VH-VL binders against Regulator of nonsense transcripts UPF2 (UPF2). Designs and how they scored, part 2

Target 1, 187 residues: Regulator of nonsense transcripts UPF2 (UPF2), of Arabidopsis thaliana (Mouse-ear cress) (f4iux6r469to655)
Amino acid sequence: RLLQRLPGCVSRDLIDQLTVEYCYLNSKTNRKKLVKALFNVPRTSLELLAYYSRMVATLASCMKDIPSMLVQMLEDEFNSLVHKKDQMNIETKIRNIRFIGELCKFKIVPAGLVFSCLKACLDEFTHHNIDVACNLLETCGRFLYRSPETTLRMTNMLDILMRLKNVKNLDPRQSTLVENAYYLCKP

## First folded at step 14 (VH-VL; from x5 with heavy chain T30R)

Design z5
Fold by OpenDDE, look of step 15:
Structure z5 (fold): chain C 187 residues (1-187), chain A 118 residues (1-118), chain B 112 residues (1-112)
Amino acid sequence: as target 1 above (187 residues)
Amino acid sequence: EVQLVQSGAEVKKPGASVKVSCKASGYTFRDYYIHWVRQAPGQGLEWIGWINPYSGGTKYNEKFKGRATLTADTSTSTAYLELSSLRSEDTAVYYCARDEWLGYFDYWGQGTLVTVSS
Amino acid sequence: DIVMTQSPDSLAVSLGERATINCKSSQSVLYSSNNKNYLAWYQQKPGQPPKLLIYWASTRESGVPDRFSGSGSGTDFTLTISSLQAEDVAVYYCQQYYSYYTFGQGTKVEIK
């Protein structure tokens, strides 16, 4: 019953309350169920990802397997989707990459993984990869740019992004998307 | 300490294939591109291609497309270059090199001499 | 493809004297958006792999002596060794990484 409340946690207070309540139900089985429930966030409920990430970050201090399981699942999903070109997968890709990005802001996902995902998109900077890259940057790009330990890496990646945009001569929509993502990271 | 250790020297006949390995250590293997560069005896440096060990993505110099195959094994932190249909002109020292973001190469392997002779 | 051309092909310089190597690109390797030159310099000693010296045309790699400096922009670049040391005997290569990767033909630096 507790996990059924997850979709309704549309505020920090709600997710924090749920997190506290969840702590009293601590078991390995329950942790697995939680991770599964978090991972299966509806593709149309992207607004929940930040709150879910907050919950994970809160629980990470006492339940170390929760973040590790979730991050592994997300990484595996990313790897399975990165080469798929079917339009039906785009929403799943976006959900995946945004979740990874949100978790990075809580230092659950290491910066290295974010950069690896970004590079994977840039390796073949076409179609869905453009959307995925931009969504990733929109989610956590600014965070990484402002962090002293990752600012240089993020700067370099953003420069590559813009250079690729120009070299590949993207259509107006994609070009605008890239530019918006870039300036969101570097105001 | 970052290290790239390559496999030993190879002697091949024309038409054969060679596979050179590059084992990385001292850093997170998946987080950096691996480039391959060759140098014929007494000559300059020629870029062959790069691989992204994380995604498996590759890019090749057009000159080597169809003959060069780059692979990476993340479980062993090892990159591989396979070059097929070898010619005498392929005689060279082959280097692997690390690159973080498609820029400069900050660490290099010690090189692998591949000799193609009849 | 961007062609990199170095000059001279070989250079003999007395110990303690300045060595200057030039590198020209067939097109600009300066990216206007970030104002960075996608140009690196490498040192290669006999029997060894290349070693990174300079990147972004003028930034020294960590551990590289101060006597090494890079300058230039656009299509013309220079590597300078202010005071040549015995250990500096090597072949030096410029590299562009603006569009794919190409190297200069190399400049051999020897002691006069």
Scores: ipSAE 0.765, ipTM 0.916, lowest interface PAE 0.7, mean pLDDT 95
Fold by ESMFold2, look of step 15:
Structure z5 (fold): chain C 187 residues (1-187), chain A 118 residues (1-118), chain B 112 residues (1-112)
Amino acid sequence: as target 1 above (187 residues)
Amino acid sequence: EVQLVQSGAEVKKPGASVKVSCKASGYTFRDYYIHWVRQAPGQGLEWIGWINPYSGGTKYNEKFKGRATLTADTSTSTAYLELSSLRSEDTAVYYCARDEWLGYFDYWGQGTLVTVSS
Amino acid sequence: DIVMTQSPDSLAVSLGERATINCKSSQSVLYSSNNKNYLAWYQQKPGQPPKLLIYWASTRESGVPDRFSGSGSGTDFTLTISSLQAEDVAVYYCQQYYSYYTFGQGTKVEIK
């Protein structure tokens, strides 16, 4: 019932209201259903990810299994897809990495996971991995660059990104995507 | 303390395969790449490849592509180099080395001598 | 591939004197966007693995004595030992990490 409202939460007020109402239904079964509903956000509705991440952050202090389950599911999905090259998976990969990035900004996903995902994409800097890396950077790269604890590591990753762009023969779309992601993090 | 401990010396005949292990400790294994570098007797250093233990991603020096296989087992924090179709010129000390992706190697294993002789 | 060439192949230096080792790359290892030279130096004593001395051409690794310094840019690099000590007898290697990973052939440093 309440879960049917998730796709409609396109504002801070709407997701916050649903979050409050959800607290009245707090059971182990309902928490698992919530996590599955959040994880299965439509690939065409990426604007919801920030609001879903906000809900998870609000619930994290009293419902520790919600963030734990969601983060584990997202990490498992990333690793299952990172080496797959078929076009059917690009939209799922983008949803996955943007959700990870949003949760990082809410301090639910640790920065170490974001760096591991980024390293995996830079290791095979071709095809979908370029798009995935750039989407991750667009989502949380500036946040990590401005955070004192992660500035140096983020700077090193951005240097590697630009070196790879200059060594590889990227098509114009990907070259522009990399440049835009870089300068979004380091304006 | 960061340590990379490699398996013991091997003696192999031409055409055989060898698998060298590199057990890491003192750091988070999945956060660092493991490179493999070899050194033939009286010769310099030659890069073989790297593995990202987190993703399983690899890169190889094209000289070794098709003969070298790099793997990692995160549950045991151990990286492996397998080199097939051995020849006498593969006689060398094989090193594993750690890299944060910056390209230089801050810690090295003790080396594993692989001798290929008939 | 970027070929790294060191000179000399061997060098004999009196204890306390200056040792200079040169390394030349077949193409630039300087990336102008970050102004970093992708060049490292290693020391290798007999029966031991290489030990990192210098990275980014001139940055000393933690625990490496001040007498070791690196300089140069682009294609020409130098490792300097300002006052050679007995424990510095070793083979020294340069390594580029701009494109893949290649090493110089090594320079053996001995006491005269």
Scores: ipSAE 0.063, ipTM 0.688, lowest interface PAE 7.0, mean pLDDT 90

## First folded at step 15 (VH-VL)

Design b24 (from z5 with heavy chain K59R)
Fold by OpenDDE, fold request of step 17:
Structure b24 (fold): chain C 187 residues (1-187), chain A 118 residues (1-118), chain B 112 residues (1-112)
Amino acid sequence: as target 1 above (187 residues)
Amino acid sequence: EVQLVQSGAEVKKPGASVKVSCKASGYTFRDYYIHWVRQAPGQGLEWIGWINPYSGGTRYNEKFKGRATLTADTSTSTAYLELSSLRSEDTAVYYCARDEWLGYFDYWGQGTLVTVSS
Amino acid sequence: DIVMTQSPDSLAVSLGERATINCKSSQSVLYSSNNKNYLAWYQQKPGQPPKLLIYWASTRESGVPDRFSGSGSGTDFTLTISSLQAEDVAVYYCQQYYSYYTFGQGTKVEIK
């Protein structure tokens, strides 16, 4: 019953309360169920990702397998989706990459993975990959840019993105999307 | 210490294929692109292509498309260049190089001489 | 393809004197919005691979002596060795990484 409340956690207070209650149900089986429930967040409920990430971050100190399992699942999903070209998968891609980004802001996802995902999008900087890259930057780009340990890396990454934008001669919509993401990260 | 160690010199006949390896160490292999550049004797540098070890993505110089194949094995931190349909003009020292951002190359392998002769 | 052209092809300079190498790109390698030049300089000694000296046209790589400097913007770039040392004898290459990757033909620097 507790996990059924996850979709209703639309505030910090609600997710924190749920997190506290969950702590009393600590078992390996329950942790797996939680990870599965978090991973299967509806594609139309992207607003929940920040709160789910908060829950994971809170539990990470005492339940170390929760973040590791979730991150692995997300990375595997990313790798599976990156080569998919079906339009129906774009929402799944966006959910995936935003979740990765939100978890990065809590230092659950290492910065290295975020940069790897970005680079994967750069391999073929077209259509879905542009959307995915921009969504990732919009989610955690500024965070990484402002962090002393990753500011240089993010700066370089952004400069390369802008180069690709220009070289690839993107359509106005895509060009604008990339530019907006750039300036969101680097005002 | 970052190191790129390449395989030894090769001698091939025209029409044959060659596969050069580049073993990386001292850093996270998946986090950097590997470029391949060749240099004919007494000549300048020519870019062949790059591979992203993380994604497996590749990009080639149009000149080498269809003949060059880049691969990477993350389990052994090794990148490979295979060049087919070799010609005498392919005689060169082949270098692998590390690149973090699809930009400048900060570390290079020692080079592999490939000689194509009848 | 962006063509990189260096000048001169060879340069003989006395020890302690300034060496200047020019590099021109057929197209601008400057992105106006971030004011970054996608240009690097490499040093290659006989029997060795190239070594990175300068990137972003003017940023010196760690460990590179202060006597090496890069300048220029857009299509015209310069590598300067303020005081040539014996160990600086090498071939120097400019490289653009704005659109794919191309190198200049190289400039051989020797001691006069």
Scores: ipSAE 0.787, ipTM 0.915, lowest interface PAE 0.6, mean pLDDT 95
Fold by ESMFold2, fold request of step 17:
Formats: C-alpha cells, sequence, structure tokens
Structure b24 (fold): chain C 187 residues (1-187), chain A 118 residues (1-118), chain B 112 residues (1-112)
C-alpha cells in the first residue's frame, strides 16, 4: 500500500506527496508501521535518507511519536554495533550513522547525540569506527561547524580527530578519508 | 550549575574492596567523561582512569589495571569507582572529575577519603 | 609516561608581589598540527579539591582572576600570579593531557 511507495520517493515532490497521503492514516498502529519502514531503508539506497528525514521532519509537528521512536531505534542500533568488530557488516553501520546525520540537519536528532556518537567512535579508533566517524562528519559536520551554538565543540572534535590520524598508523584510504572529512567541515 | 557529589568516607581493612560513587547534576551526564584521581595524604595527584558514560568505554592507568573498575549508571547520573585488594598505600582521597574529552578537568567532586588500616 | 616536574617545591612571596611557578615536561606537549599545548594548571586550597585555572597553557578558565596567567610552549611552562593575594595561598599543579594524564608534584605558595 502507501509504505511500498517509500523506496520510489527519489525526489522532494514524491516524498512530500506521500507524506500528505500518510497524514490521513494517523493511528498509533500506522505510525509504528511507518517508523519500521523508514528504519529498514535498504543499505544500497542511502540517497533516500534525506527524503525520509524530510518526511519525518514534516510529520514531527503533528505526530511527535514518529521522530522519537525513529531516533530511539537508531540510537539503540548505534550502541549495539559500536563495539562489534567481526560480526557486523560495515554497511549497516554506515546506513545507521548517515541517517542520524541527516536527521540532525533537519533538527530531529539533537547535536548532542551526534557528538556522543562521534566520541564513541574516537574512543576506540578502529578501522570500522574511523569510517563511521568520517561518514557522520561528511553528512552533518559542516552544518554543525557553521552553527554558532556548536562551532566550538565541532572545532575541538576536529582537532582531536586530526591528532589521532597523525599519531595512529592509518592506511592511505583512511588517512585520505579523515583529511577529506576534516576539510569538508573547515574549508 | 554543575555539581559532582561523592559518597562519604570509608574505612577498610587490607584485602577488602571499596566502591565510591559520584553523582552528577546540572549537565547532560552522558556527554562528558568522568575521571578518577587520587591523592594520598600530603602527596600529589594520581590519575586512575576514565569512563565514557554514553558508551561504557573505559581507560585505566596501568598501575591500577586489574584492581580498578569504573562503571556508570546513566539513569541515576552516577559514576562509580571500585578498587579491590586494598593495601595501606591505597589510603587517599579519591576525586571524580568531569572532562568534555578535551583532556583537562573543569569540575571536581568534593573527594572521598578511603582509609585502609589493620 | 610524560613526567611533569615543577619548580620550586615551595615558594614564599610577599603580599602584592609576583609569584612564578615553573613546569617542565619530559617530552613536548605541543601538537604542531593544531598549535596547541596540552597543558593545564590547577589550584588546590587546603581541604578542597583542585580547581582549574588555565588550559591550553595560556587560556584562563571562566571566573579566574586576571592576575593568573600561563605562558610557555613545548616542554617549559610558567604560571604567574601578578599580585599575590591572601586567598592565593594554595598548592598549584600542572597537568599534561597530550598522552594520558600526569601531574607535576605540586608547588606550595605561601605568604612570607
Amino acid sequence: as target 1 above (187 residues)
Amino acid sequence: EVQLVQSGAEVKKPGASVKVSCKASGYTFRDYYIHWVRQAPGQGLEWIGWINPYSGGTRYNEKFKGRATLTADTSTSTAYLELSSLRSEDTAVYYCARDEWLGYFDYWGQGTLVTVSS
Amino acid sequence: DIVMTQSPDSLAVSLGERATINCKSSQSVLYSSNNKNYLAWYQQKPGQPPKLLIYWASTRESGVPDRFSGSGSGTDFTLTISSLQAEDVAVYYCQQYYSYYTFGQGTKVEIK
């Protein structure tokens, strides 16, 4: 039905139209089904995350449990994965963190959660956690750097990231990834 | 206003364990590290370790590895230091301190005296 | 470990005069890529916990009087109290946070 159309919403107009149609299904059961569908976005379809985040932001004013449920599910997923090194697909971690980053730009995820995720990745500077941290920065790092309330915290975080890169022996791909993320935030 | 309030003084015998609490208020507990630092009577400061209350991640001074355990309970905004196999040289004031992950400690608890004596 | 050595161990200064405390690290605590010295200063009055005075070697913490200043770079650092007051009687500690966390042995400042 309407949820089957989600993967096809590859434009602003398409997601906005589906959002309007979904407003008329305002029951707790339907809201839960929507959140589950949004959460289960295919790992191969990361371009949809901005559109899904737009839908959540539009619905947040009248269906406040949608953003709260989705953010809780994403945070729970992050915490379940952050210490796993050998049993989890990096692609799931990247989907998770990019969704968190997109929601931050729409002011659905608070900046504090983004900083907590980033700190957790940098506490254990593993191969996977470097990729996750850099993807988070590429998604919302410049947004947070340009925001007056978060500029100082973002600057301090970027300084720590660069120190870790210079002290640790990173392969060329990850070293470049860290540098690109840094200068994307602070050109 | 940021506050770190620690549990009261303890007297322990050698070989026992002690658990000191540090209750935080006035800020978002999960966003800041809690460090533990001790000071023997008339002596300087010695770092024990830190905990990230959000992730549960910890780091310890090698001197205390195997004897110190740091935990945190985000539902009560409380950090804990447990020190086992106590010796008389563990007699000290134990402080908790807050760190935004910059490496310096902007707020300190009032300290908890732990006395280890026969 | 980075060893932090303070001098002198104790210091007696007349009220209103300048007090100078030195701190030397066994390795540089300057990170050249961000040009920051990972060095802090704390004040500890009798019976009280330490209080942060200075971070990044020279940045005063909010609420710290202007008479306190930090200077130095690399391995050599100085805390200066430009006009010592009665309430400044305390032990002062430097702390590096470049690699783990170590403190100097402390410098006791008193009025002569």
Scores: ipSAE 0.020, ipTM 0.633, lowest interface PAE 8.4, mean pLDDT 89
Fold by OpenDDE, fold request of step 17:
Structure b24 (fold): chain C 187 residues (1-187), chain A 118 residues (1-118), chain B 112 residues (1-112)
Amino acid sequence: as target 1 above (187 residues)
Amino acid sequence: EVQLVQSGAEVKKPGASVKVSCKASGYTFRDYYIHWVRQAPGQGLEWIGWINPYSGGTRYNEKFKGRATLTADTSTSTAYLELSSLRSEDTAVYYCARDEWLGYFDYWGQGTLVTVSS
Amino acid sequence: DIVMTQSPDSLAVSLGERATINCKSSQSVLYSSNNKNYLAWYQQKPGQPPKLLIYWASTRESGVPDRFSGSGSGTDFTLTISSLQAEDVAVYYCQQYYSYYTFGQGTKVEIK
């Protein structure tokens, strides 16, 4: 019943309250259920990802298997989606990459994984991969750029993206998307 | 210390295939691209292609498309170049090189001589 | 494809003297948005792989002596050895990584 409240947590206070209540229901089975519920956030509810990430970060101190399970599921999903040859639902890809980005801002997802995901998108800088890369940058790019330990890596990544934008001669929509992501990271 | 150690010299006949290995150490293998570059005797450097060990993505010089195959094994931190339908003009030293962001190559393997002769 | 052309093909310089190698690209390797030149210089000694010297046209790689410097922008670049040493005998290559990867034909530097 507690997990049914997740979609209603549209504020920090609500998610914090839910997190506190969840702490009293600690069991391995319940942790697995929570991770599954978080992972299956609707594609149309991207605004919840930041709050879900906050909950995971809060619980990470006492329930270490929650972040590890969720991150593994998200990485596996990313790898599955990026290797698909056929056209897939872009909304699923966007949900996945934004969740990874939101968790990175709480240091649940290592910066290395974010950069690996970005590089994967550069392997073939086409329509879906451009959207995925830009959504990831919009989610956590500025965070990584402003962090002393990752600012150089992010600077290099952004320089490569802008180069690719020019070399690939992207259409106006894609070009604008990349430029907006760049300036969001480096205001 | 970052190191790229390549397999030994190969002698092949025309029409055969060769597979060269490049074992990486001293860094996280999945975090860097591996490029392959060759150099014919007394000649300059020619780019063959790159592989992303994390995703398995590859890019090839058009000249080698269809003949060159790049692979990577993350469990052994080893990259491979396979070149098929060998010709005499494929005689060269083949290098693997590390690249973080599809830019400059900061570390190189020692090279592998591949000789194609009848 | 961007074609890289070096000059001269070979250069003989006395010990302690300046060596200058030029590299020209058929297209600009300067990206206007970030004002960076996607150009590198490599040194290759006999029987060895290339070694990175300079990247972004003018940034010296760690461990590279101060006597090596890179300059230029757009389509014209220069590698300078301010005071040639015996260990500097090698073939030098410029490389663009703006669009795919291409190398100059190389410049052989020898002691006069």
Scores: ipSAE 0.788, ipTM 0.915, lowest interface PAE 0.6, mean pLDDT 95
Fold by OpenDDE, fold request of step 17:
Structure b24 (fold): chain C 187 residues (1-187), chain A 118 residues (1-118), chain B 112 residues (1-112)
Amino acid sequence: as target 1 above (187 residues)
Amino acid sequence: EVQLVQSGAEVKKPGASVKVSCKASGYTFRDYYIHWVRQAPGQGLEWIGWINPYSGGTRYNEKFKGRATLTADTSTSTAYLELSSLRSEDTAVYYCARDEWLGYFDYWGQGTLVTVSS
Amino acid sequence: DIVMTQSPDSLAVSLGERATINCKSSQSVLYSSNNKNYLAWYQQKPGQPPKLLIYWASTRESGVPDRFSGSGSGTDFTLTISSLQAEDVAVYYCQQYYSYYTFGQGTKVEIK
């Protein structure tokens, strides 16, 4: 019943309250259920990702397996989405990458994974990969750019993306998307 | 210390295939692209392609598409170049090189001589 | 493909003298948005792999002596060895990484 409240947690206070209540229901089974519920956030509810990430970050101190399980699931999903020949729904890809990005801002997802995901998008810098890369940058790019330990890496990555934008002769929409992402990260 | 150690010299006949290995150490293998470059005797450098060890993604020089296959094993931190349908003009020293951002190559393997002769 | 052309093909310079190598690209490797030149220089000694000297046209790689410098922008680039040393005998290559990867044909630097 507690997990049914997740979709309604549209504020920090609500998610924090839910998190506190959840702490009293600590069991391995319940942790698995929580991770599954978080992972299955609706594609149309991207606004929840930040709050879900906050919950995970809060619980990470006492329930170490929650972030580990969730990150693994997200990474596996990412890899599945990029390697499959059949085009998956872009909304699924966006949900996945934004979740990864939001978790990165809480240092649940390591920066290395974010950069790996970005590079994966560079394998074929077209269509959905452009959207995915830009959504990831919009989600956590500025955070990484402003961090002393990752600022250089992010700078280099952004420069490469801008180069690719020009070299690949992107359509106006995608070109604008890349530019906006760039300047969002590096004002 | 970053090191790229390549497999030994190969002698092949025309039409055969060769597989060269490049073992990386001293850094996180999956975080860097591996490029392959060859150099014919007394000639310049020619780019063959790159692989992303994390994703398995590859890009090839159009000249080598269909004949070159790049692979990477993250468990052993080893990259591979396989070149099929070998010709005499494929005789060259083949290099692997590290690249972090699809840019310049900061570390190189020692090279592997592949000789194609009848 | 961007074609890289170096000049001269061979250069003999006395010890302690300046060596200058030019590299021209068939199209600009400067990206206007970030004002960066996607150009690198490599040194290759006999029997050895290439070694990175310069990247971004003018940034010296760590460990590279300060006598090596890169300059230029757009389509014209120059590698300068301010005072040639005996250990500098090698073939030097420019490389663009703006669009895929191509190398100049190389310039052999020898001691006069």
Scores: ipSAE 0.731, ipTM 0.904, lowest interface PAE 0.7, mean pLDDT 95

Design b24 (from z5 with heavy chain K59R)
Fold by ESMFold2, fold request of step 17:
Formats: structure tokens, sequence, C-alpha cells
Structure b24 (fold): chain C 187 residues (1-187), chain A 118 residues (1-118), chain B 112 residues (1-112)
């Protein structure tokens, strides 16, 4: 019953209150239900991803399987979709990658996974992968650029991104999206 | 310590195929590209292609596209080159090499001699 | 494709003397946005795989002796061995990684 409140947690206070209440329901079955509910966040409700990521980060110290299950499900989803080109998957891909990016900012997703996702998109820098790469950068790129341990890797990835933009014939929407992502990371 | 250990030498007839393996250790396999480069007797180095072991994404030298197939298995940290429709000019030492995604190759396998003779 | 041409094909140098190897690309490998030359140098001893010496034209790989240095920009590059040692007998290759991956034909360095 607590899980029905997740879509309504549109503030820090609301997600924190629900998180505290959920701590009292610590069973393996309830933890699996929570992970499934978090994973199935509506594609139209991307504003919830930061709050869901905050909840996961708060629970990570006492419920270690919650972050590990969620990250595994998101990575499996990324890999199952990265080569699919039909338009019905673009919204799911964007939800997926933005969730990965939010979790990275909360130190739940390691930066290495983010770089693996970026590399996969840059390997086939066309179609949906352009939008996915740019959405990931918009979500956590500046965070990784400003973190000392990842600054060099992020700089290299941004250089590759701009070289690909200059070589590929991108439509105006995608060209603007790439430029916006670049300058959000490296203002 | 980073190591790339390749499968043993192969002798093949023209028209056959060969599959060379490259087992990686000492680093996180999925984080680095694996390139394949060959060196025919009396010739220099020729790039064949790369694979991203994480995503399975590949890119090929156009000369080999259609004949070369690159795969990787992250559960065993092993990359594979399969080369089909072998010709005598495919006789070469085949190397795997590691790339952080910057374009240069910091570690190389010991090489696998593939001999194509009738 | 960017063609890499090395000179000379073979070079004999007295022990302790300077060896100089040139590499020329058919088009620039300098990317102006980051001001980096996408050029590497490799050493290959007989019966061994190539070993990375230099990347970004002039940056020495960790563990490579400081007698090896790289210079040049754009289309013209040089590998210098300031004091040749017996263990430096090898074939040396330049490689561009600006657009795909191509190697020079190699320069064999020997002690005379």
Amino acid sequence: as target 1 above (187 residues)
Amino acid sequence: EVQLVQSGAEVKKPGASVKVSCKASGYTFRDYYIHWVRQAPGQGLEWIGWINPYSGGTRYNEKFKGRATLTADTSTSTAYLELSSLRSEDTAVYYCARDEWLGYFDYWGQGTLVTVSS
Amino acid sequence: DIVMTQSPDSLAVSLGERATINCKSSQSVLYSSNNKNYLAWYQQKPGQPPKLLIYWASTRESGVPDRFSGSGSGTDFTLTISSLQAEDVAVYYCQQYYSYYTFGQGTKVEIK
C-alpha cells in the first residue's frame, strides 16, 4: 500500500517521509516489490527519477539488495534496447538512461557504467543513440565533469561527441541537442 | 598485470574459416575495446576491426567487412575473430590489442599464426 | 584512408648514437578543437607483438625509457632514440588514429 504513494512523491519531504515509513516493512518480498515499483516509473513522469534515486540512496545503507537489484534491471534494460530502432522504444530508452544518470549522481550507479553506456551510444552514433547519449549527459555529465576522478574521462568523451557531430550529418534538432549537452557539461 | 592470451596457431585450407580467441585478464574486460590487427609475412600491420565487449558494437575495416566477424563474451573475458573464405594471402599473425577508446593500443596479445595453404 | 609513410625503410646506427625515424601522413592528423595529434609509435622486436612507445605524437607511455621521444605535428612526425642501445634493435611503426587506424610500413633499426 505504501508503494501506491510513489507517484505522488513530488518533493524531497514526501519521498523522505515514504522512505522512513518503508523502513518498517523490511522484508525480502517488500524490497523486491519496491524495486519493481521504482523500475516501472511512468515514462511521462521523469521528474520523479531524482526522488526515486534519493529514496534508493537513503535505503542503500540498510537494504543493500535494493540498489543492486535496481541497477541490474536498468543495465539489462539498456542492453536489451540499445540496438532496437522502433520509435515505440525511445521513451523507454530516455527513462532508462535518465534513471541511470540520476542514480550516478547519488553514487548508486558507478561512473564506469555511465561511461559504458556512453561508449555504446557513440559506437553507433545515429538514430535513438544520439538522443540517449545527450539525455545521459544532460542528467549527470556536469557532475562527472566536475568530479576529480572522472574529469579526464568525461573530457575525452565530450571531445569524441563533438567530433562525431562535426563528421555526421545530423538534423537540426539532434545537432542542437548535442551542442546543448556539451555546453551543459563544460560551460 | 594486463594480459591478452590468444589461441594457438592454425593451419587452414583456402575457403575455410578460422576463429581466433583472445582471453583478457588483469583489468575490467568490458571497459576496453578489443582491436584485431594482422601482420602478413614481409608486410606491416593492418587493422581489421574493433569490438566494444560491453555492448557488442563493432566496426570493421571495409577490406574485411563481410568476411570478418568480431564477438566477445564478457562472462569469460574473451574476444573472438572469425575470418571466413580464407585465401592464401590471409596467412598472417593475428593480434588482439586493447584500446581505452582513445585510438591507440596499449597492450597486445602474443599473436596467433594462421597459415592458409592448399 | 590516411596513408602513413615512414622513412627510411632501414637504418643502421652506431651504439650510443642518435636514431631518427620520420613518419608522414597523407592528411593532417591534428584535431584543431583539442590541439592533439592522433599519432602513436610502436616498437616491435623479432618474434614479439608491437609495444606502445608514444601516443598523442609526443607523450611517452609509462615505463618507456626517456631516450625515446616523439615530435612533429599535422602531417610530419619524428621518433628519436637519443642514445641507441642494443635492446633497441627492432622495427618501429607509426600509427594514426584520427580516422580509422593505419600504420606506416615500418622502419628497421639496426646497430652498425
Scores: ipSAE 0.040, ipTM 0.671, lowest interface PAE 7.0, mean pLDDT 89
Fold by ESMFold2, fold request of step 17:
Structure b24 (fold): chain C 187 residues (1-187), chain A 118 residues (1-118), chain B 112 residues (1-112)
Amino acid sequence: as target 1 above (187 residues)
Amino acid sequence: EVQLVQSGAEVKKPGASVKVSCKASGYTFRDYYIHWVRQAPGQGLEWIGWINPYSGGTRYNEKFKGRATLTADTSTSTAYLELSSLRSEDTAVYYCARDEWLGYFDYWGQGTLVTVSS
Amino acid sequence: DIVMTQSPDSLAVSLGERATINCKSSQSVLYSSNNKNYLAWYQQKPGQPPKLLIYWASTRESGVPDRFSGSGSGTDFTLTISSLQAEDVAVYYCQQYYSYYTFGQGTKVEIK
């Protein structure tokens, strides 16, 4: 089945080929199946997120419910996990936030959602939220910093991030992670 | 046009609770903090706390922790302050204010007078 | 908690003259990495909510007349009204947002 090929699409050519083939399955049921398959990307296969985001962007021009359903599911997942401290959730949180960030670069996720997610992590800047914030910045922070409409907001968020790094008692790993994310966004 | 409209004045007995509403319009409610600040008669401004309407996250001035509860309803773009165990010292005008996550307050509600008297 | 102290408590200034309000914080509100002072000024007229005038110590909010200016750094800040108008009669507050949120006690400005 075409959805079984999704985890194997490790190149632009492979995901584009599958995208074209999936266009022939343009029914509401098949669009829902695709969204669920994309959402359930393996947590160990983060390299697929850019390709999945590319597929969504290609289909968005004529199948507007695909991006809207996927974005809603990702946002719901973020909010359900943001306050949870259980270590078993870190890989799911990272998958979630990187997917949101990739979709932002393809202009599927609005920048406002990215800023909302980032601020939620900064509100309680400890534990997993440090890793989640840094992963989000690594994924789309430079994109938002270079975009004229979001440069000021991104700059302000980065200022808050560095202040939190300096006033919190971060361990050396966390401190380095924050520094690297900051300078990746703001050269 | 950004607007914050608060509920009307209230008169309460000591020991009661009060719930003040703040309805936002003219912007995307979930993208901004809502702060609550009070001003006793003839006195200065005192910060109570904030809520992030998107995440439900809150922070409180330690003075009010345990008595103040901040909530938000994103479907109606309305934030709420509930203050319990009221004392005469809680007589004040209570303001809601908007913050673009930077720490200063660019828009304020009109204020709600809460009077606590026997 | 950072204590904000304003001086004077009240100020009487002739119409058209310069008014100067000082604000001192108990700790620096300057963050050296971004070189920003986390300091704002508000105006409150009788019976009205506060209105934002200045943020980052010296940046004027949109729609605020250019006679209002802010200066200072670290622990010492100043709000200046270059030519006082009748409509400027109000109480003025400084606020820090470096660590939580605290306000100065206020400075009442009156026409002499």
Scores: ipSAE 0.013, ipTM 0.640, lowest interface PAE 8.4, mean pLDDT 89

